# Designs tried in a protein design chat: VH-VL binders against q08179r182to404. Part 28

Target 1, 223 residues: q08179r182to404
Amino acid sequence: KLIEIRKKTSEFLHETLEESNLITYNTIENAEKKQKFLNFFRKLYSAKEGKIMTFQHDEISAIAQMFKNDSVLDNLSRPQLAAMSKFMSLRPFGNDNMLRYQIRSKLKDIMNDDKTIDYEGVESLSQEELYQACVSRGMKAYGVSKEDLVDNLKVWLELRLRQKIPSVLMVLSSTFTFGGLPKENYSKAFSPLAEKKETKSKYDDLLDLYYDGILQVLSSIPD
Key: E = the ipSAE of ESMFold2; O = the ipSAE of OpenDDE; V2 = 0.75 times the mean of E and O plus 0.25 times the DockQ between their complexes.

## First folded at step 12 (VH-VL; framework fv_prolgolimab)

Design j2 (at its last look DockQ between E and O 0.81; V2 from the best seeds 0.76)
Fold by ESMFold2, look of step 12:
Structure j2 (fold): chain C 223 residues (1-223), chain A 119 residues (1-119), chain B 106 residues (1-106)
Amino acid sequence: as target 1 above (223 residues)
Amino acid sequence: QVQLVQSGGGLVQPGGSLRLSCAASGFTFSDYWMYWVRQVPGKGLEWVSTISDSGGRTYYADSVKGRFAISRVNAKNTMYLQMNSLRAEDTAVYYCAKEGRSYGYFDYWGQGTLVTVSS
Amino acid sequence: QPVLTQPLSVSVALGQTARITCGGNNIGSKNVHWYQQKPGQAPVLVIYDDSDRPSGIPERFSGSNSGNTATLTISRAQAGDEADYYCQVWDSKTQVFGTGTKLTVL
């Protein structure tokens, strides 16, 4: 069952992601962006040493944008690439380069589908189309109402198309949010700052949930 | 270097038809969504049409829907705009444009071609 | 169609800073792009995604976007910056261009 595969691959990725050497800092050409990167990760380090820190959505997005898909994929081990492939409902096949190609090809397909949905409107999708769209993106879709599937997909489109969060980080963040309600046992040393509104929509709650997932991914990547 | 070379403009009477071409080079054409944007001389820019990288999805501004057809032949690195039932208000310089590195903007433009719809 | 309102014209002295605004309801929630167009030429992208510069665009071009206003800023204005400038967003299933601003360098 897809749910079981996703839970197992998510657990593996969570356990092993900290072991990856992502050399993103050295790829940043802009001195101002380098300083933002350093300040962000120093803040994260302080949080892990017992200080509770909050991060604004814009702050998280700016840092996430500094990660390139190819750089992240190049620094994942073959078992991590295979786990990511399985999470995305791909059958891992061949050497590391073939796995990276399969992942990039799938991410390109999802991005083209994202653009199509944005042009046609999320609300124009049938129940089956919504289900398939959410499943392919690593979202919980079984037993979820049509209205909730729409909100989930709208959050994905906002993060991917407007906030320009790299596709690899989006998939990895899905591994932290997959399986229902937010995981209470993840690190509580840091959290996103939710947008202040007098009335919170399900969309706003989902957006905060996904930013928390992105923050968890960023906190798991040593640099 | 990215280049978009246009052809096919000219003078046409109302109700007539015309086909514009946009030949691409300097990038992998089949990886990018492509666009047509027009500009009435002395006035602003207006989006006309969008085509997906495979050509499987096409989208149009309301003002041209049902009259214009965008297409592409990836083996030729060429995009087309078939314009039918032309009206005086379709008179403009037409630009082809390439999708940027990310969604929602145009990073390279063709030189433009004038279409004049007049009796 | 949604309207992105720009001032009709802006004047700037050589070497000074020009600011061209693009107004729209909650435009801060959208990615704003900017194009320069000189007479008889195609538009050229100068800013994308609010504040990013394409390769070959000098650092004196910058952008910001918040609330109901996006702004293109051109510092140390040069004679060659004299052109029409258009903002653009993707909005509600359509690409929307601003009304255009003629920048005159004095």
Scores: ipSAE 0.726, ipTM 0.884, lowest interface PAE 1.1, mean pLDDT 85
Fold by OpenDDE, look of step 12:
Structure j2 (fold): chain C 223 residues (1-223), chain A 119 residues (1-119), chain B 106 residues (1-106)
Amino acid sequence: as target 1 above (223 residues)
Amino acid sequence: QVQLVQSGGGLVQPGGSLRLSCAASGFTFSDYWMYWVRQVPGKGLEWVSTISDSGGRTYYADSVKGRFAISRVNAKNTMYLQMNSLRAEDTAVYYCAKEGRSYGYFDYWGQGTLVTVSS
Amino acid sequence: QPVLTQPLSVSVALGQTARITCGGNNIGSKNVHWYQQKPGQAPVLVIYDDSDRPSGIPERFSGSNSGNTATLTISRAQAGDEADYYCQVWDSKTQVFGTGTKLTVL
């Protein structure tokens, strides 16, 4: 039942994000960054038009870093906020500002928890702690092995703390990565060129999936 | 403008105690992890201690574990370092530092406080 | 404990480019940060996350990180750039600083 709820919520988010302006055009202060941003999205839209475009992890990361949690949240609709709250195991109530506040508060907790986990090590967590950590981040946790939970959390920490991807984008991407949504055809058009390391570890596979999810989120941003 | 103003320190005998303070301003103190870093005169930088935003988590270098205690009072925008059982090896300039907007670095530093442990 | 190794000293002529290295095992997989410290002063962040520059830091300062070596590059060196420079990473529950490099501007 929980899996089904998550799936439905993920589907809803997926459908509605395409209609949402996730970005109040970040006043990108740097002209070079602005150009990079524009080029990226041009490439992204070309992919949507059916052109096969490949994206590197570093490209995705660079663009993702230009987003801010507050800006993203400010541009989400009420249904999206509610869905996101639910996906984060929050009880949505109140007006839009209250929902945003709850999400921000939860994100703040997650951010601090990420640091704590990084300091203490993912392996130091109990199974229950791992479960809760993954659930709070929108990951599939029910029926997932401890090993997989650890790997998922490690990937999260890499992207969040090392690659500096905003937590809002990470949570949203989790909906695509772990929501069991069918890989839409256009997602194939976004072939994140996984660094072809010949021996793809399970970790690398998860990393690729997450970047795909991030691309999906970014692709939902209207022109 | 972000400011970290330190106080405390001074000369103490081996086995003695000192308490350092770091008063923060210009940012939301309660939102940031804070750090202590020390530097022996003429030597490099050494991490001493870390405290989480709420103060619920504390971490220490092995060299000071069991002797030093980091704390913070967010309502006062102040962080502390209680140093007990001081040793000659603890002689250093101690800096408080603020975590950056991103994870893993220090964007602002206090002016430093000299702690001298000597007979 | 991971050790970040820096050259003890680097000399650069006025107006020339200085490069300070920070060596560590697989340091390229980590985010490296750089601090400038002038005599009698607290450290100042000059580069974070390998290559990002804080506000107020001149564009002459740049950073890179790959493989086993991170590099702080100071172009068009000025007399005021003479200082100690430290690299830093977070690793295995510890904040690790490099050994430090004294930059002399000739």
Scores: ipSAE 0.770, ipTM 0.904, lowest interface PAE 0.7, mean pLDDT 90
ESMFold2 (binder alone), look of step 12: mean pLDDT 93; pTM 0.940

Design j3 (at its last fold request DockQ between E and O 0.71; V2 from the best seeds 0.80)
Fold by ESMFold2, fold request of step 13:
Structure j3 (fold): chain C 223 residues (1-223), chain A 119 residues (1-119), chain B 106 residues (1-106)
Amino acid sequence: as target 1 above (223 residues)
Amino acid sequence: QVQLVQSGGGLVQPGGSLRLSCAASGFTFSDYWMYWVRQVPGKGLEWVSTISDSGGRTYYADSVKGRFAISRVNAKNTMYLQMNSLRAEDTAVYYCAKEGRSWGYFDYWGQGTLVTVSS
Amino acid sequence: QPVLTQPLSVSVALGQTARITCGGNNIGSKNVHWYQQKPGQAPVLVIYDDSDRPSGIPERFSGSNSGNTATLTISRAQAGDEADYYCQVWDSKTHVFGTGTKLTVL
């Protein structure tokens, strides 16, 4: 069943991401971005029991934008590529390059579909269309209300289209939101504007959850 | 090195038709969504139409929906705008434009083609 | 249909700083892009995603966006900066351009 496959592949990716260099510091395009990268990871690596570090959504987005899909895929091992393919409901076959092509092609299809959905409006999708859109993006969709599917897809579109989070990081983040955040988690995302509200919406909570997933992907990068 | 070269404008009577062309070079045309944007002389810019990288999805401003048809032939690196049932308010300079590095903006523009609709 | 409101005209003395505003309800939640258009020419992208510069655009051009106002800032204004300037957003289902601002360098 899809749920069981996603559970297993999420666990494998969580255990092995530290083995991969998802980004190389020297390839970051300018000194300003390099400094943001250093400051962010010094703060992230300082998080411990008793020293919870919090990160604004915008600072997480700025770091995530430094990643490139092709570079991330090039640095994943074949077992990791196979696990990612299975999580995305693809049949992994062939060598590393064939797996990268399959994943790259799927990510391109999702990005084109994201643009299409935003032109037509998330609200115009039927429940079956919402279900398929959420499933293809690695979200829990079975037994989820139409209203919640809409909110999940709106969060995805915000992150992908406005915040420009790379597709590969979005999928890796989905493994943490689908499979669950680690029990010992010393890093948290927040939005200053949402924290000013008396009552946070479900959308605001989902957005925090997805940014927490991105933080988990980033925290898996070796020192 | 990115170039968008347009052709096909001119004078046409109300109710008439024109076909605009946009020939692309200096990038992999089939990887990018493409756009038409128009500008009434002396006025501002208005989005007209969008076509996906494969050509499988098309979108139109309400003002032209049902009258204009965007298309592309990726093997020829060329995009087209078929304009039918033209009205006086369609008089404008028409620009083709290329999708930028991220969603929502236009990084390169063609030189513009004047379409004049008058009796 | 949302409208992005810009002042009709802005004047700046040579060497001084020009600011061109783009007003819209909650525009701070959107990515704002800016185009320069000289007479008889196609628009040229000068700022995208609120504050990013394309290659070849001088650092004198900068942008900001918060609340209901996005601002294009041109430091050390030069005669060659004289042009029309348009802001633009993607606003779910449609691309929206501002009303345009004529910048005059005195």
Scores: ipSAE 0.786, ipTM 0.908, lowest interface PAE 0.9, mean pLDDT 89
Fold by OpenDDE, fold request of step 13:
Structure j3 (fold): chain C 223 residues (1-223), chain A 119 residues (1-119), chain B 106 residues (1-106)
Amino acid sequence: as target 1 above (223 residues)
Amino acid sequence: QVQLVQSGGGLVQPGGSLRLSCAASGFTFSDYWMYWVRQVPGKGLEWVSTISDSGGRTYYADSVKGRFAISRVNAKNTMYLQMNSLRAEDTAVYYCAKEGRSWGYFDYWGQGTLVTVSS
Amino acid sequence: QPVLTQPLSVSVALGQTARITCGGNNIGSKNVHWYQQKPGQAPVLVIYDDSDRPSGIPERFSGSNSGNTATLTISRAQAGDEADYYCQVWDSKTHVFGTGTKLTVL
């Protein structure tokens, strides 16, 4: 079953991402950004040590923006690349470089598709188009209502185009958000602090979940 | 360095046609969305048209829909704006522009080309 | 649809700080970009995504955006800063520019 496959893939990525070096500190050119980066991860590691830490969405976004698709992909292992490609509904083929190329190509397509959707409006998409769009981005789409697909894609666009979260991180985050992993498997030591809104919509909830996923991905970066 | 060099434009009568060109260099042209923005002399800026990286998607301001056509030839690193059925209101300096590193803005601009529509 | 309003003109003394505002409904939820345009020249990006500065733009240029107002701040104003400044946002299906502000350096 597709759900089971997604779950297993998500579990695998969750487990193995901790072994990956997603970013090199030295690649950050700006001294201020370097300091911000260090402070963020110090906070994150404190959370791992059991301290209760909260993260603002803008804080998460700022750090996420320091990552690049190519850098992340270059540091993923073959099994991780294969898992990621499957999660993106790709057929893994060839050597590591070929896998990276396939993923990069798909990410490029998604990035352009995001821009297209932004111009045309999410509401203009057919159910099939929404389905494909969500599937390609690692979202659960089968059995999901059109309304939910629209919301999911809106959140995606917000994070990608407004908050400037790299697509590679978004896809990896989708693994946590839509992978069906038990909440118990997530570190509860840190959580994004949602902006205080009197009424929380389904959209807001999904947004929060994505930021949680982003934090999970970022937390997988080794010291 | 990124360069956008424009050509074309000039004086044309109402109902006439012009084609603008924008030659790009200093970056991978085929990876970026491109834009046209115009400015009436002494006035502000107005977005005119957008074309996707591959040219498969095009978008237009309502003021030019049906009359203007944006296109690109990636092999030549060149973008075009075909302007038909020109009106006096189309008189402006036209700029080609490149999308930024992130979405929603223009990081580099051409030198501009004056289009004058007058009877 | 959205209208970005800017003051028609702003004056600043040499070496002082100039602030140019861009007003719009809930503009704080959007990314605001700023362009400098000198007479007879093409616009030049000076700030993008509210506060980020392109390479080659002096640190004197900074941006902020919250609520209904975005602000371009030019510290230690120089004679060369005299120009028109435009704010800009992406709004769903269109790019919207502000009305423009003429900055005069005294």
Scores: ipSAE 0.886, ipTM 0.961, lowest interface PAE 0.5, mean pLDDT 91
ESMFold2, look of step 12: ipSAE 0.780; ipTM 0.908
ESMFold2 (binder alone), look of step 12: mean pLDDT 92; pTM 0.940
OpenDDE, look of step 12: ipSAE 0.867; ipTM 0.955
ESMFold2, fold request of step 13: ipSAE 0.762, 0.767; ipTM 0.906, 0.904
ESMFold2 (binder alone), fold request of step 13: mean pLDDT 92, 93, 93; pTM 0.937, 0.938, 0.938
OpenDDE, fold request of step 13: ipSAE 0.881, 0.882; ipTM 0.961, 0.962

Design j4 (at its last look DockQ between E and O 0.17; V2 from the best seeds 0.00; counts 0 for: pae E 3.8 > 2, placed apart)
Fold by ESMFold2, look of step 12:
Structure j4 (fold): chain C 223 residues (1-223), chain A 119 residues (1-119), chain B 106 residues (1-106)
Amino acid sequence: as target 1 above (223 residues)
Amino acid sequence: QVQLVQSGGGLVQPGGSLRLSCAASGFTFSDYWMYWVRQVPGKGLEWVSTISDSGGRTYYADSVKGRFAISRVNAKNTMYLQMNSLRAEDTAVYYCAKEGRSYGYFDYWGQGTLVTVSS
Amino acid sequence: QPVLTQPLSVSVALGQTARITCGGNNIGSKNVYWYQQKPGQAPVLVIYDDSDRPSGIPERFSGSNSGNTATLTISRAQAGDEADYYCQVWDSKTHVFGTGTKLTVL
């Protein structure tokens, strides 16, 4: 039931994010950041027009950091807020402001839990604790090995705590990634830049997956 | 510029109590985890306690669990260490410290305050 | 209860290179931090993440970490480098300091 709810709410969000101005160019702090924003989105728009583009992880992170949780939530419609709430396993009720409060409160709880897990060490969690941590963050956890749950959570902590990706973008990107690593033969117009290694670990693949989720959210912003 | 200013030390009898304070400035206090580290005069350093940025999580060295309580008031930019059931072994200079880029180390230290537990 | 063992003292001639060791089981798998403490003062961070220097720490301070030994290296030693030096690791909510080394510049 949870999987079905997440599929439906993810599809609705994917179809409607372009209707929302998640960030406004004129509100960006300074000219340097505005230029990075313009260069990034011109490159991203080129990928939509059929060119194959790659993006470095730090390039994606720099743009993601320009977003603010409250500003993003303020620009979502009530149906979008309700879909986001359902994806997060919250019961939506009340007006727009009540929904924003509920989402913000949940994001704060996850952030406090993230810091605790990072300090105590991911390896110190029991399988049940790992399961609950992954589920609460929008990840597929049913039928996933303990080792894979550890890697999933380590990627989340890297992006949230070290790369400082805003919590709201992390949840939105989860709507693209909650199924885990993709099946073979997936193709796409744009991708994050993979690290150079003789072999890629499961962690490295998951990191690319989550950066791709962030790219998908960013690609929803209209020209 | 980061500053940590400590107060609250002194002389106390075994079994007594003291509260140490650490006032912070020059950074966003509520964004950082904070620590207490102690040093017996002429001896080495020992970690005592850790508190999360919100104050929701606290951690203690085994030697002080159940006797010491770390706390913070973010609106006042101040951290505290309540020390109860003090023992002679607790005699030390106590430093407050700020987390660095990660939780693993202490990039700025207070000036230290002496706690002496003696009859 | 991991123990980080340092020599009690190290002497170095002015202008020469000092090396202070920090021994621990598999310390090479952990990030090592180094602190300088001058008499009557609080410790000051001089190396973090094995080999990185904070702003304001001169390049003559460097660090390495492999196997069971981490090493703080001070090249072109100056009189002002005379101090106590402590290594430290963090391991799952536990912070462990080394036993401390008194560096004497001759």
Scores: ipSAE 0.266, ipTM 0.629, lowest interface PAE 3.8, mean pLDDT 85
Fold by OpenDDE, look of step 12:
Structure j4 (fold): chain C 223 residues (1-223), chain A 119 residues (1-119), chain B 106 residues (1-106)
Amino acid sequence: as target 1 above (223 residues)
Amino acid sequence: QVQLVQSGGGLVQPGGSLRLSCAASGFTFSDYWMYWVRQVPGKGLEWVSTISDSGGRTYYADSVKGRFAISRVNAKNTMYLQMNSLRAEDTAVYYCAKEGRSYGYFDYWGQGTLVTVSS
Amino acid sequence: QPVLTQPLSVSVALGQTARITCGGNNIGSKNVYWYQQKPGQAPVLVIYDDSDRPSGIPERFSGSNSGNTATLTISRAQAGDEADYYCQVWDSKTHVFGTGTKLTVL
């Protein structure tokens, strides 16, 4: 039942995010970054039009870093906020500002928890702690082995703490990564080229999936 | 503007104790992790301790574990370092530092406080 | 236990470009931070996340990180750039600083 609820919520988010004006992005610091931003989205839109376009992880990260949690949240609709709250295991109530506040508060907790886990090591967490950590971040946790939970959390920490991906984008990305949603046709046009390693580890595969999710989130941004 | 103003320190005998203070201003103190970093005169920098935003989590370098205690009072915008069982090798300039906007580095530093452990 | 290795000293002529390296195993996969420290002063952040500059830091300061070496580049060196420079990373649940480099402007 929980899996089904998460799947439905993920589907809802997926459908609505594609139609939403998702973000006011950061003021671009310089002309070079601005050009990079524009080029990325031109490429992204070309992919939506059916052109096969490849995206590198560093390219995705660079663009993702130009977004801020507050800016993204300010542009989400009420249904999206409510869905996101539920996906994060929150109890949504109140007006839009209250929902945003709850989400921001949870994100703050997650951010601090990420740092804590990073200091202490993912391997130091109990199974229950791992479960809760993954659930709060929108990851599939029920029925997942401890090993897989550890790997999932490691990938999260890499993207969040090392690659500096905004937490709001990470949570939204989790809906694509772990929601079990079929990849839409346009997503096939997105070939996030992971670093061509001859032997992809399970970790690398998961990393690729997450970047794909991030790319899908970014693709939902209107022209 | 972000400011970190340190106080405390001084000369102490081996086995003695000192408490350092770091008063923060210009930012929401309670939202940031804080750090202590020390520098032996004429030498490099060494991380000493970390405290989480709420103070619920603390971390220490192996060299000071069991002897030093980091704490904070958010209502006072102040962080502390209690140093017990001081050794000669603890002689250094101690800096309080603020977490950057992102994770893993220090964007602002206090002016430093000299701690001298000597007989 | 991880060690970041820096040259002990680097000299640069006024108006020329200085390069300070920071070596570490697979440092290119980590975020590198750089600090400037003048005599009797606290360290000042000059580069974060490999190549980003804090507000107030001149554009002539730049950073790069690849493979096993991170580099701080100071173009059009000025007399005021004479200082100690330290690289830093987060690694193995600890903050690690480089050995430090003394930059002399001639």
Scores: ipSAE 0.869, ipTM 0.956, lowest interface PAE 0.5, mean pLDDT 90
ESMFold2 (binder alone), look of step 12: mean pLDDT 93; pTM 0.944

